VH-VL binders against q86iv5. Designs and how they scored, part 47

Target 1, 237 residues: q86iv5
Amino acid sequence: LDSCSICVDFVGNSLNDLLNIILNSGVIGTCGDLCSAVPGGQIVDTVCDLLCDYVGVDEFIKLISDVDPDPIYICEKISVCKTNDNAAASLDLVQINPQNGTVGGTFTLSIAYTVTNTIATGQLAFNIIDPTGNAFGDAVLLVQQSPEQYTQQFQFQATPSEQESFPNGLYTVQALVCEGSCGSPHPNTYTLANGTTTFTISGADSSSMSGAGSFSGSSQSTQTGAASGSGSGFALF
Short names: E, the ipSAE of ESMFold2; O, the ipSAE of OpenDDE; V2, 0.75 times the mean of E and O plus 0.25 times the DockQ between their complexes.

## First folded at step 20 (VH-VL; framework fv_rosmantuzumab)

Design bb6 (at its last look DockQ between E and O 0.66; V2 from the best seeds 0.64)
Fold by ESMFold2, look of step 20:
Structure bb6 (fold): chain C 237 residues (1-237), chain A 120 residues (1-120), chain B 111 residues (1-111)
Amino acid sequence: as target 1 above (237 residues)
Amino acid sequence: QVQLVQSGAEVKKPGASVKVSCKASGYTFTDYVIHWVRQAPGQGLEWIGYIWPNKGRTGYNQKFQNRVTMTRDTSTSTAYMELSRLRSEDTAVYYCARVPLYSGGWFDYWGQGTTLTVSS
Amino acid sequence: DIQMTQSPSSLSASVGDRVTITCQASQSVDYSGDSYMNWYQQKPGKAPKLLIYAASSLQSGVPSRFSGSGSGTDFTLTISPVQAEDFATYYCQQSYRYPRTFGAGTKLELK
């Protein structure tokens, strides 16, 4: 709905296409030259053109072509997303239920956090590390999160897939609250709080089918403020 | 009521130019892109290009880029397409159609068409 | 450019029949979970009319006997049951990339 979220979503979805166009095209002289080449229908062209015209085509290309392109960082450099170097938060709870489950079972990750100084543009992120060291996770965008208490829940089904087999053993959950992209080396990026918990998967494989997982979230507040965004998945940290 | 009303039929000689108009009504003209599409007799549909009425930004199918110019007048809610150096192969019905700026790019309303005949 | 292969080129049917028209794009037209494939109906001497957008969404005022399905490269328009007013030419169109491209058309004729 807001300009910052729209920018982050556009850059996240179109970054690879933009880079390919910039690297493989000859002279790009206008925003129309660049943005009309981005696939994805009229809305993608429209958002691209708005952001590109806002900063000018040469500056837009420079930001997209940076050495470590990051949608949040790019949108901060465009000045559509704000930063707060004094953002502050704590993690109140990192809890997963059940703590002992089975392959194919559903797990609910509950994260409670308190913002004590506004998170201007950041993330609530988590990784789940399986017994072999393989990791998967997700993050949600946080925009203008005022000082309040928040809760977020994520659910996934431990259904085996090519990416994650869900072996028996001990799993580690890492949770982070960040200003900027969690794990990013960019300026104006801070890990504000972190937390860890564990769970186990045990039992014999029922051998039903290759799997899928899904995640969802919620929040609550103690003051007038903005609430959470959507998940986007990254193999990050 | 959304409506796109195009100018009347044209008969031209090879080498001439034609300018077709498309007058919009019943909606906010600058919230939509105007596209132009043609259809030769007995043939399918061929995309020519677009104009953004709010900014005047244009994009053309490379097949026509040297010969086509699209303009608009926002005060009269009218889009124009000019095709120059006409050839007999340009004989077709020319349509304008609109696309919402915040959409997947479908042509939701079309003009009635303007028949162009190019003959010696 | 994305080539659009539409089949069949023509088709004869009776009122009450179920007809299926297919469209294949030379590359995927999906972006962020949406398919950028659209369907139009054109009657002789008239402008095309939007039927289906985004692969499966029905345009306002279009009867529910029209439906669209598919994703990626393969798309289908279904008319069931065919009515007398449905005899026309049908075009698929991708809105994923420029230039916008159309299928060659499928003419639906009364048997």
Scores: ipSAE 0.632, ipTM 0.868, lowest interface PAE 1.3, mean pLDDT 88
Fold by OpenDDE, look of step 20:
Structure bb6 (fold): chain C 237 residues (1-237), chain A 120 residues (1-120), chain B 111 residues (1-111)
Amino acid sequence: as target 1 above (237 residues)
Amino acid sequence: QVQLVQSGAEVKKPGASVKVSCKASGYTFTDYVIHWVRQAPGQGLEWIGYIWPNKGRTGYNQKFQNRVTMTRDTSTSTAYMELSRLRSEDTAVYYCARVPLYSGGWFDYWGQGTTLTVSS
Amino acid sequence: DIQMTQSPSSLSASVGDRVTITCQASQSVDYSGDSYMNWYQQKPGKAPKLLIYAASSLQSGVPSRFSGSGSGTDFTLTISPVQAEDFATYYCQQSYRYPRTFGAGTKLELK
C-alpha cells in the first residue's frame, strides 16, 4: 500500500466529515476522538489515526481546517507524500475520440506524457470547457513516477445532467501535468506541462435531463511497479 | 491458526464487577482491533466497544460508557473487558472478536464466548 | 445510530432450496464506492461466524452457495442450494460507523 496515495485519498474523501466533526464536536483532545467519529469502516479510522499521529491532533486539525484545504499539500506537509521541486514532464499527446460526436455519445480522452525528472507527488488533470464556458473535468494522482512515458485514458458520456447540459458547439479540452495539485496555491505546486485540443458535439436535446455524466477513468498506466493487486481484496481507496 | 480464547463463565450479584479476558494467538496481536459484543439469552447481538492493542485506544457504546473499561496486555496478547455496576440485564454471553486494521470493519474471528449470569 | 431491519425474522426451507434474507439500514452504509455491510451465521451455543464482508465478498473457507448483494440501504444474503448444516440464525451488521449495529437476526429452520 502506497502511504501517499492512501493519505491523499483519505483526506480527499473524508475532509468534509472531518470538518463536520471538528465543528460539531466540543474539545477534541486526541486523534482517537477525532478519527473514531469518521465513517468509512476500520480502514478509514486506522488511516486517520496514523496520519493524525504524524503531527498530533492539534496540527492535524489545523491543516484540515485550512481555508483552502489541499489533500496533496496536507499529505506533503505531514511528510507522508514527497515533493520534488525539480520535477519535469512534457505532454506528448492530447486526443479525444470521436472529434465529432453527438449528445448521448461516449467520448474517450487519451493523454500521453513523458516524465523527464521524477514526479514525487502530482496530478494529471483535464478540463473540458463547453461552448457556454461551463467546465468539468477530473484528475489522477501521480506518486513517484520515474522518468518514463505514460498514457492515461478517460471516458465520459455526453448525457445532459444538472452539472452539464452538453450544448451543441465547440468544446475545448485542457490537459495538465503537475507537481502537487494542479492550480493549487500551496507550496511545492508546479505546472509541468499543458496541452489543448478541441472537439464538437451536435444534436443537443435540452429536454432530457437524464443521468449524471459519470466519468469512468480507465487508467492503463503501464507503470511496471504498481501491483494491480488482482486480489479480490476490498478496494477501499 | 488464529484463536481467541476467553475466560470461563462468571456468576455475579447485582452491583458487582466482572472482568473477562480474551487471549489471542496465531497472529500478531497489535495488527488487529479487538471488539466486544454481547448476546442476551434468546436475543440478538449488541456491540459494546473496541480497543486498539497497539496504542490502547478505546471506543465504547454510549450505553456502556460509564460502566465498561477495556484494556490489553501486549506482552501476553490478552484483551480485557471490565463491566461494573452489574445488573440483571447484563446477563449475556460476551464475545471478543478481531477486526483487521486495514479493512471494512468486519469481525473475522470470534472468541468462544463468556457467559455472565447476574442474579441476586 | 444506524438501525438494521432484517427480514424475515424466521424462515422455513428444505434442503436444496434457495433462500433469501434481506437487511435494510436506516441510512446508507456506502462510503467511497464501498458498502460496509457484513453477514454472519450463528449456530446454537456457538459464536457468530463471518460469511460475507463488504456486502458481497465471500469470507475464506465459506462455501460458494453463500452470496451477498446490495448497496446503499438494501442488502441481501442468498443461500443456494441450502444444505443441512445451514440451518442456523443469520445476522447482518453495518461497519460504516460507530456504534456498530446488527440486525435482529433471521432463523432458518428445516421445513
Scores: ipSAE 0.645, ipTM 0.863, lowest interface PAE 0.7, mean pLDDT 90
ESMFold2 (binder alone), look of step 20: mean pLDDT 94; pTM 0.956

## First folded at step 21 (VH-VL; framework fv_rosmantuzumab)

Design cc1 (at its last look DockQ between E and O 0.70; V2 from the best seeds 0.69)
Fold by OpenDDE, look of step 21:
Structure cc1 (fold): chain C 237 residues (1-237), chain A 120 residues (1-120), chain B 111 residues (1-111)
Amino acid sequence: as target 1 above (237 residues)
Amino acid sequence: QVQLVQSGAEVKKPGASVKVSCKASGYTFTDYVIHWVRQAPGQGLEWIGYIWPLKGRTGYNQKFQNRVTMTRDTSTSTAYMELSRLRSEDTAVYYCARVPLYSGGWFDYWGQGTTLTVSS
Amino acid sequence: DIQMTQSPSSLSASVGDRVTITCQASQSVDYSGDSYMNWYQQKPGKAPKLLIYAASSLQSGVPSRFSGSGSGTDFTLTISPVQAEDFATYYCQQSYRYPRTFGAGTKLELK
């Protein structure tokens, strides 16, 4: 397991817990005081302790208590994750299938991109914007991606939830490749590439509000070679 | 073979202190956390606290706060639990158990237990 | 503290039977896709023995007739088929946060 991935995962998953501990606990004098209070089993405590020890408890608390805490940035600041200010990539394909779907249907988003200079720590992110302007999305952590072509697939079901109602209409997909966290205001964050595509959803049945939209993002990173596919509609911005 | 060997049975009076030892063998002592759990006669299991052998870091159940002290000797791979101001309610079998540092926190190996009897 | 409600407190079974023990946590014990629930067997006069960790993972050396399932707050230990040596007390335990807490136990007796 990559230490950077472990760090980002820990900070991402435990950020709220850490913040709550910091805010609600009295004087935190040691990394042990902080990390022993974090839920998530022994591994969480151990990882927390290791990370905290890199910078000391005061600096660790400061990073966690940032107005806009960014897990990737935090892990970069504690030198667990690397940065590359010269990272470079291009977006090759953004495709959604089907292009015309229905509420309750399954959609597959495929993103192909080429790294031309190593992404040290970054993200492949996407946002889906519905006709009303509501947006949802996900991101995959990229760690030490060497110059090569990559493809990532995301799958989601258009089941209405509290987070997304999936109204009928035209949807916009935005894909981004970033060094650092996409959209983060922190240093060492760069948008390397972006692209957009659209798809439609029809047949919104208002009745089935009950289903918790389980975003089962099965990230199957298939290193597929040069797919020559001539497919339409990718606008690179 | 992994072994945790605890000290023998203790009989104490109320107000006294007891110190139980747990000697580890068959593995790297510093790669695991030692926990202590007790069980009153005919009752369930109650977690007391833990100690990290490498750093000496301790965490205690608040119920035992200010009465329990956990220590370790890395040179002898031995953990100690001291319980002070003993009460009749402290009568129980006390267990040490190890937890892997990179795990979900389960107790994979246990000592044989130390019986403590607190009686007037 | 996370309370662990274990049921039943006791049950009788015959050799060859299928037995199910349940444990409910007062809050979710899941973190990052894993469940921090463990099961132990204890025989009289002996220390507890780890059976299942992370809700469904079988400890090394434990017979395959033991299985664990569940997530979030609800967990199950299953023994099938029950063997003569399986008559003991079983405990669930959460390792999600401190303090660590155990269920009250389930005594499996021979019918």
Scores: ipSAE 0.692, ipTM 0.872, lowest interface PAE 0.7, mean pLDDT 91
Fold by ESMFold2, look of step 21:
Structure cc1 (fold): chain C 237 residues (1-237), chain A 120 residues (1-120), chain B 111 residues (1-111)
Amino acid sequence: as target 1 above (237 residues)
Amino acid sequence: QVQLVQSGAEVKKPGASVKVSCKASGYTFTDYVIHWVRQAPGQGLEWIGYIWPLKGRTGYNQKFQNRVTMTRDTSTSTAYMELSRLRSEDTAVYYCARVPLYSGGWFDYWGQGTTLTVSS
Amino acid sequence: DIQMTQSPSSLSASVGDRVTITCQASQSVDYSGDSYMNWYQQKPGKAPKLLIYAASSLQSGVPSRFSGSGSGTDFTLTISPVQAEDFATYYCQQSYRYPRTFGAGTKLELK
């Protein structure tokens, strides 16, 4: 794992805890004061301390406390992740299979895209909007993605849960390729390409409502380099 | 090959201090955090605190905060725990254990233990 | 502080039995899809030995008759089949937050 990916994953997973510590603590004078309070085992303390020491505790707190904190933006400002204001890509295919499926079924979202100018730090992201307007989604981090043609697949099982029941009806898929975080207003952030598709769910499973909605990503590249094969847990943009 | 070798048994009177050593070998000392855990006779395990040799950073269980000091010497790969103002309730076996910096925080290797007896 | 409730406090078994020990944390010890619950074995006069880390991962050199499961607040250590060398005390421990805390222990005794 590279430093940029480690930074983005740490900030994304620990942002709420960091904000709560900052808001509820009286005086934070050292990176140790802040980072020892973050839950998640030794690795989280270690990564927090290293990143915080790199930029300095006062600047780190300022970046975390931003009105709209953004993991990619934060990691760009501390210079662990790079930016490219001239990044460019096109979206060749957004396809979901099956286009007509059932609750409990497995759906595969396939995205093909071409990078024409390097994506320094960005995302390949999607949202799925159910018939009632409830949305869920995922993203993969793109680091130093060179000009090439890429494919990425995401899979999910439409297993009803408290968070998403998978009602019958029409679903809309929105896919984006971005420099920076998709949907973010921060500097150095661009939507490079977007696309949509739809699918339907009909019928219901016959046994139980047990289970959960989950995401797993898989990726395939036509060249060296690669998109990540797992999602980052980003749901909405 | 990994070893954590602790100093020998101690007998102390109430009010005294004790300093226990933990000498590491068979690995890179600064890639791990050293934790201290004690066990009173017939009782369970109680976490005391840690020292992070690379950073020199310590953190203590609040129960011991005013009485414990943890230090290290990176040139000898040795961690130390000093407990002051001893009480009879401090009678226990004291263990050091290590935690990898890039781990979930489990204690993967333990020292053999140092028995401390505090009695008049 | 996260309190750890370990059950039962003691347990009698014969060689060949299947035994189950539970540990309940006072709050979730999950972070980003991983569970920060660990299990140790301790024999009299000896230091504890790591058996299971991250709820279900078996430490190197530990026999496969030991297994761990659970997430959130509820965790289980299973020994099947119990062997003569397994009579010992077992502790759960959370590594999610400071201070690190242990269960009170479960003593597995020969019946």
Scores: ipSAE 0.672, ipTM 0.881, lowest interface PAE 0.9, mean pLDDT 88
ESMFold2 (binder alone), look of step 21: mean pLDDT 94; pTM 0.958

Design cc2 (at its last look DockQ between E and O 0.77; V2 from the best seeds 0.66)
Fold by ESMFold2, look of step 21:
Structure cc2 (fold): chain C 237 residues (1-237), chain A 120 residues (1-120), chain B 111 residues (1-111)
Amino acid sequence: as target 1 above (237 residues)
Amino acid sequence: QVQLVQSGAEVKKPGASVKVSCKASGYTFTSYVIHWVRQAPGQGLEWIGYIWPLKGRTGYNQNFQNRVTMTRDTSTSTAYMELSRLRSEDTAVYYCARVPLYSSGWFDYWGQGTTLTVSS
Amino acid sequence: DIQMTQSPSSLSASVGDRVTITCQASQSVDYSGDSYMNWYQQKPGKAPKLLIYAASSLQSGVPSRFSGSGSGTDFTLTISPVQAEDFATYYCQQSYRYPRTFGAGTKLELK
């Protein structure tokens, strides 16, 4: 796959570890000092070292240590991901089924969108906001997404967990198509289109609070159309 | 046919040093990391460190950091491990093994081992 | 450093038996959906040989009677059915963080 997707995936998965190493280390003089401390086996060390050497260790640390670090922004500043300040898209459909469900039930979010000017590096993202204001969501990376029509589906099971109990009430779904990271204040970032829908959860007893309710391990996504990158990432906005 | 061929057995006195070689063949030497692992008689496996031949980058187990030096020669596809200030506790079989750069970090091929005996 | 606790330290089995060896890491060795645990076989006087990588992936040329499972901190190597050539010592090894660490080994002996 392409260098941009590899960079974004690495930074997204290793950002917290990199920040902890940088903040807690007394001396980081080489890419090896930094990258050998990142967990995740040989592949993580390899990708870290290659990206760090490409830009230089001091600049790499500066990019990782930014006030609001952002995997897409970092990879744009490293110059392995391109930007397009004139990217353009519209959302054709944001739909969730069922509109009325229960705890433990499965929900399918369908998003259709049209790109009218290439998205160089961006996201198709959504958040689900529960009745108490707690939010969770997912995103897929868009790399060099040419003008065309696309459809994406996300599926999740409303299994209670420490992070999301799925209380009874009204849930709001927000969907965005962006150049850059959705919701990011960084340069070259634009919300190109947005849409919303709602659903309700009722009738659940909510007795299990430690079960799984995240998109990792129980969600799936499908993209159709002409795309050149693998989807990955998490966005909250 | 992937091979890692190590130098022959060594007998050393305490305080001396030893340099073990590991010659690679049958693959692109710079596409893998070379790790060193030792095994004392009747004991388990102990990781010593690595060398990344493409860049010359090394990393050492803290237990050996002040006594181990790893080098390589890419023109001969050979990795080296030097252990200094030898003690009787360094008596062991020393292995080199390779790890693919784009992997979770498994040791897919091992050298035959080099026996080091440290005694007066 | 990640401590690897391997059990049992030794066991006896007959040809045809099913044996299970466990390995527990002192912290999770999972990262980004992958488990960074590997298993090796070592016969006397020989170098270790890779059997299982990434917790459950069988190395090329290794018989399917070997299998690995587990995630997080708890991992299992299973041999079923045991053959005469399987009497050896088995090691687990984590590749999640430096330093790389091994379990103490499990010696499988003929009963």
Scores: ipSAE 0.576, ipTM 0.843, lowest interface PAE 1.8, mean pLDDT 88
Fold by OpenDDE, look of step 21:
Structure cc2 (fold): chain C 237 residues (1-237), chain A 120 residues (1-120), chain B 111 residues (1-111)
Amino acid sequence: as target 1 above (237 residues)
Amino acid sequence: QVQLVQSGAEVKKPGASVKVSCKASGYTFTSYVIHWVRQAPGQGLEWIGYIWPLKGRTGYNQNFQNRVTMTRDTSTSTAYMELSRLRSEDTAVYYCARVPLYSSGWFDYWGQGTTLTVSS
Amino acid sequence: DIQMTQSPSSLSASVGDRVTITCQASQSVDYSGDSYMNWYQQKPGKAPKLLIYAASSLQSGVPSRFSGSGSGTDFTLTISPVQAEDFATYYCQQSYRYPRTFGAGTKLELK
């Protein structure tokens, strides 16, 4: 794993723990004091210590304690992740299958994009907006993506949960390619490309509230070359 | 071959201190964390603390009420555990064990143990 | 502290049997898709020996008759088939957070 990915993963997964430690632990004098309190085994302690040492405990705490802590930004600030203010990309395809599904069904979102200038550290993100305006989504970290065509697939099951009820109606998918975290207010964040598509869900079964929508993001980066296929209306904004 | 060799058995009186050594060999000393675990007679395992050889950073089980001091000598690849203000309840076999830095934190190799007897 | 409840405390088996030992943590020991649970074997007068790490990964040199499973709070060590040399005490241990904690142990005895 790339050091940047490790950093982003650590900060992302341990941010709340770190914050809790900072808030609840009196004076944190060393990186060791901070990092040894973070759960997640020896690797977490080790990674935390290494990252903290890049900037020192005070700066590390400051970054973590930001009003809007952004894992990517934090990792960029400590110079573990790189930035490219000239990053550039375009969306080639945003497709959801099936276009007409039912509650409880599995949907596959396919996003194709072309990098024209290296994305140093960024995201491929998507949001699904239901008919009521509620949104859910996910993002994939992009690290040092050279100019090329890329495709990413996401799968989700339209099983009602506390987070999403999947009402019947028209859904909107928004796909974004970003340098930095998509939507982040922090420096070195840019939306490189944005696109949308729509799909419908019918047959809302009110009964089974139990299903936590597990986004099994199998990131199979298949470098598939020839985007031949005809169909669904990609609106580029 | 990876080896952790501990110092010999100790007999101490209550209130005394003991210092146990753990000499590592067969691997890069600074690439592993040394942990200490003890086991009272017929009892389970109790984690005492750790020392990070590279930086000398330590973490202790609070149950020892600041009676534990861990040190290391990187030049001799030796870790030390000192336990002060000894009590009869401190009678146990003390083990050192190593943990890889980039791991989930398992104890893959153990010393042979050091028996401490605290008696009046 | 994370408490580790190990069951049973003791069990008798014959050579060739299938044995299962369970360990329950007072809270989840999962992090980023991994389970921070380890299993050790200890024979009398000897230091513990690592058997399983990360819930299901077999330590190098450990026989394949040992296996680990589980996630979250519930974990299992299985020995099948039990061999004569397997009669010992087994411990689960969480490495999720400090302090590190162990189960009380399970003594496997010959029937």
Scores: ipSAE 0.677, ipTM 0.876, lowest interface PAE 0.7, mean pLDDT 90
ESMFold2 (binder alone), look of step 21: mean pLDDT 93; pTM 0.949

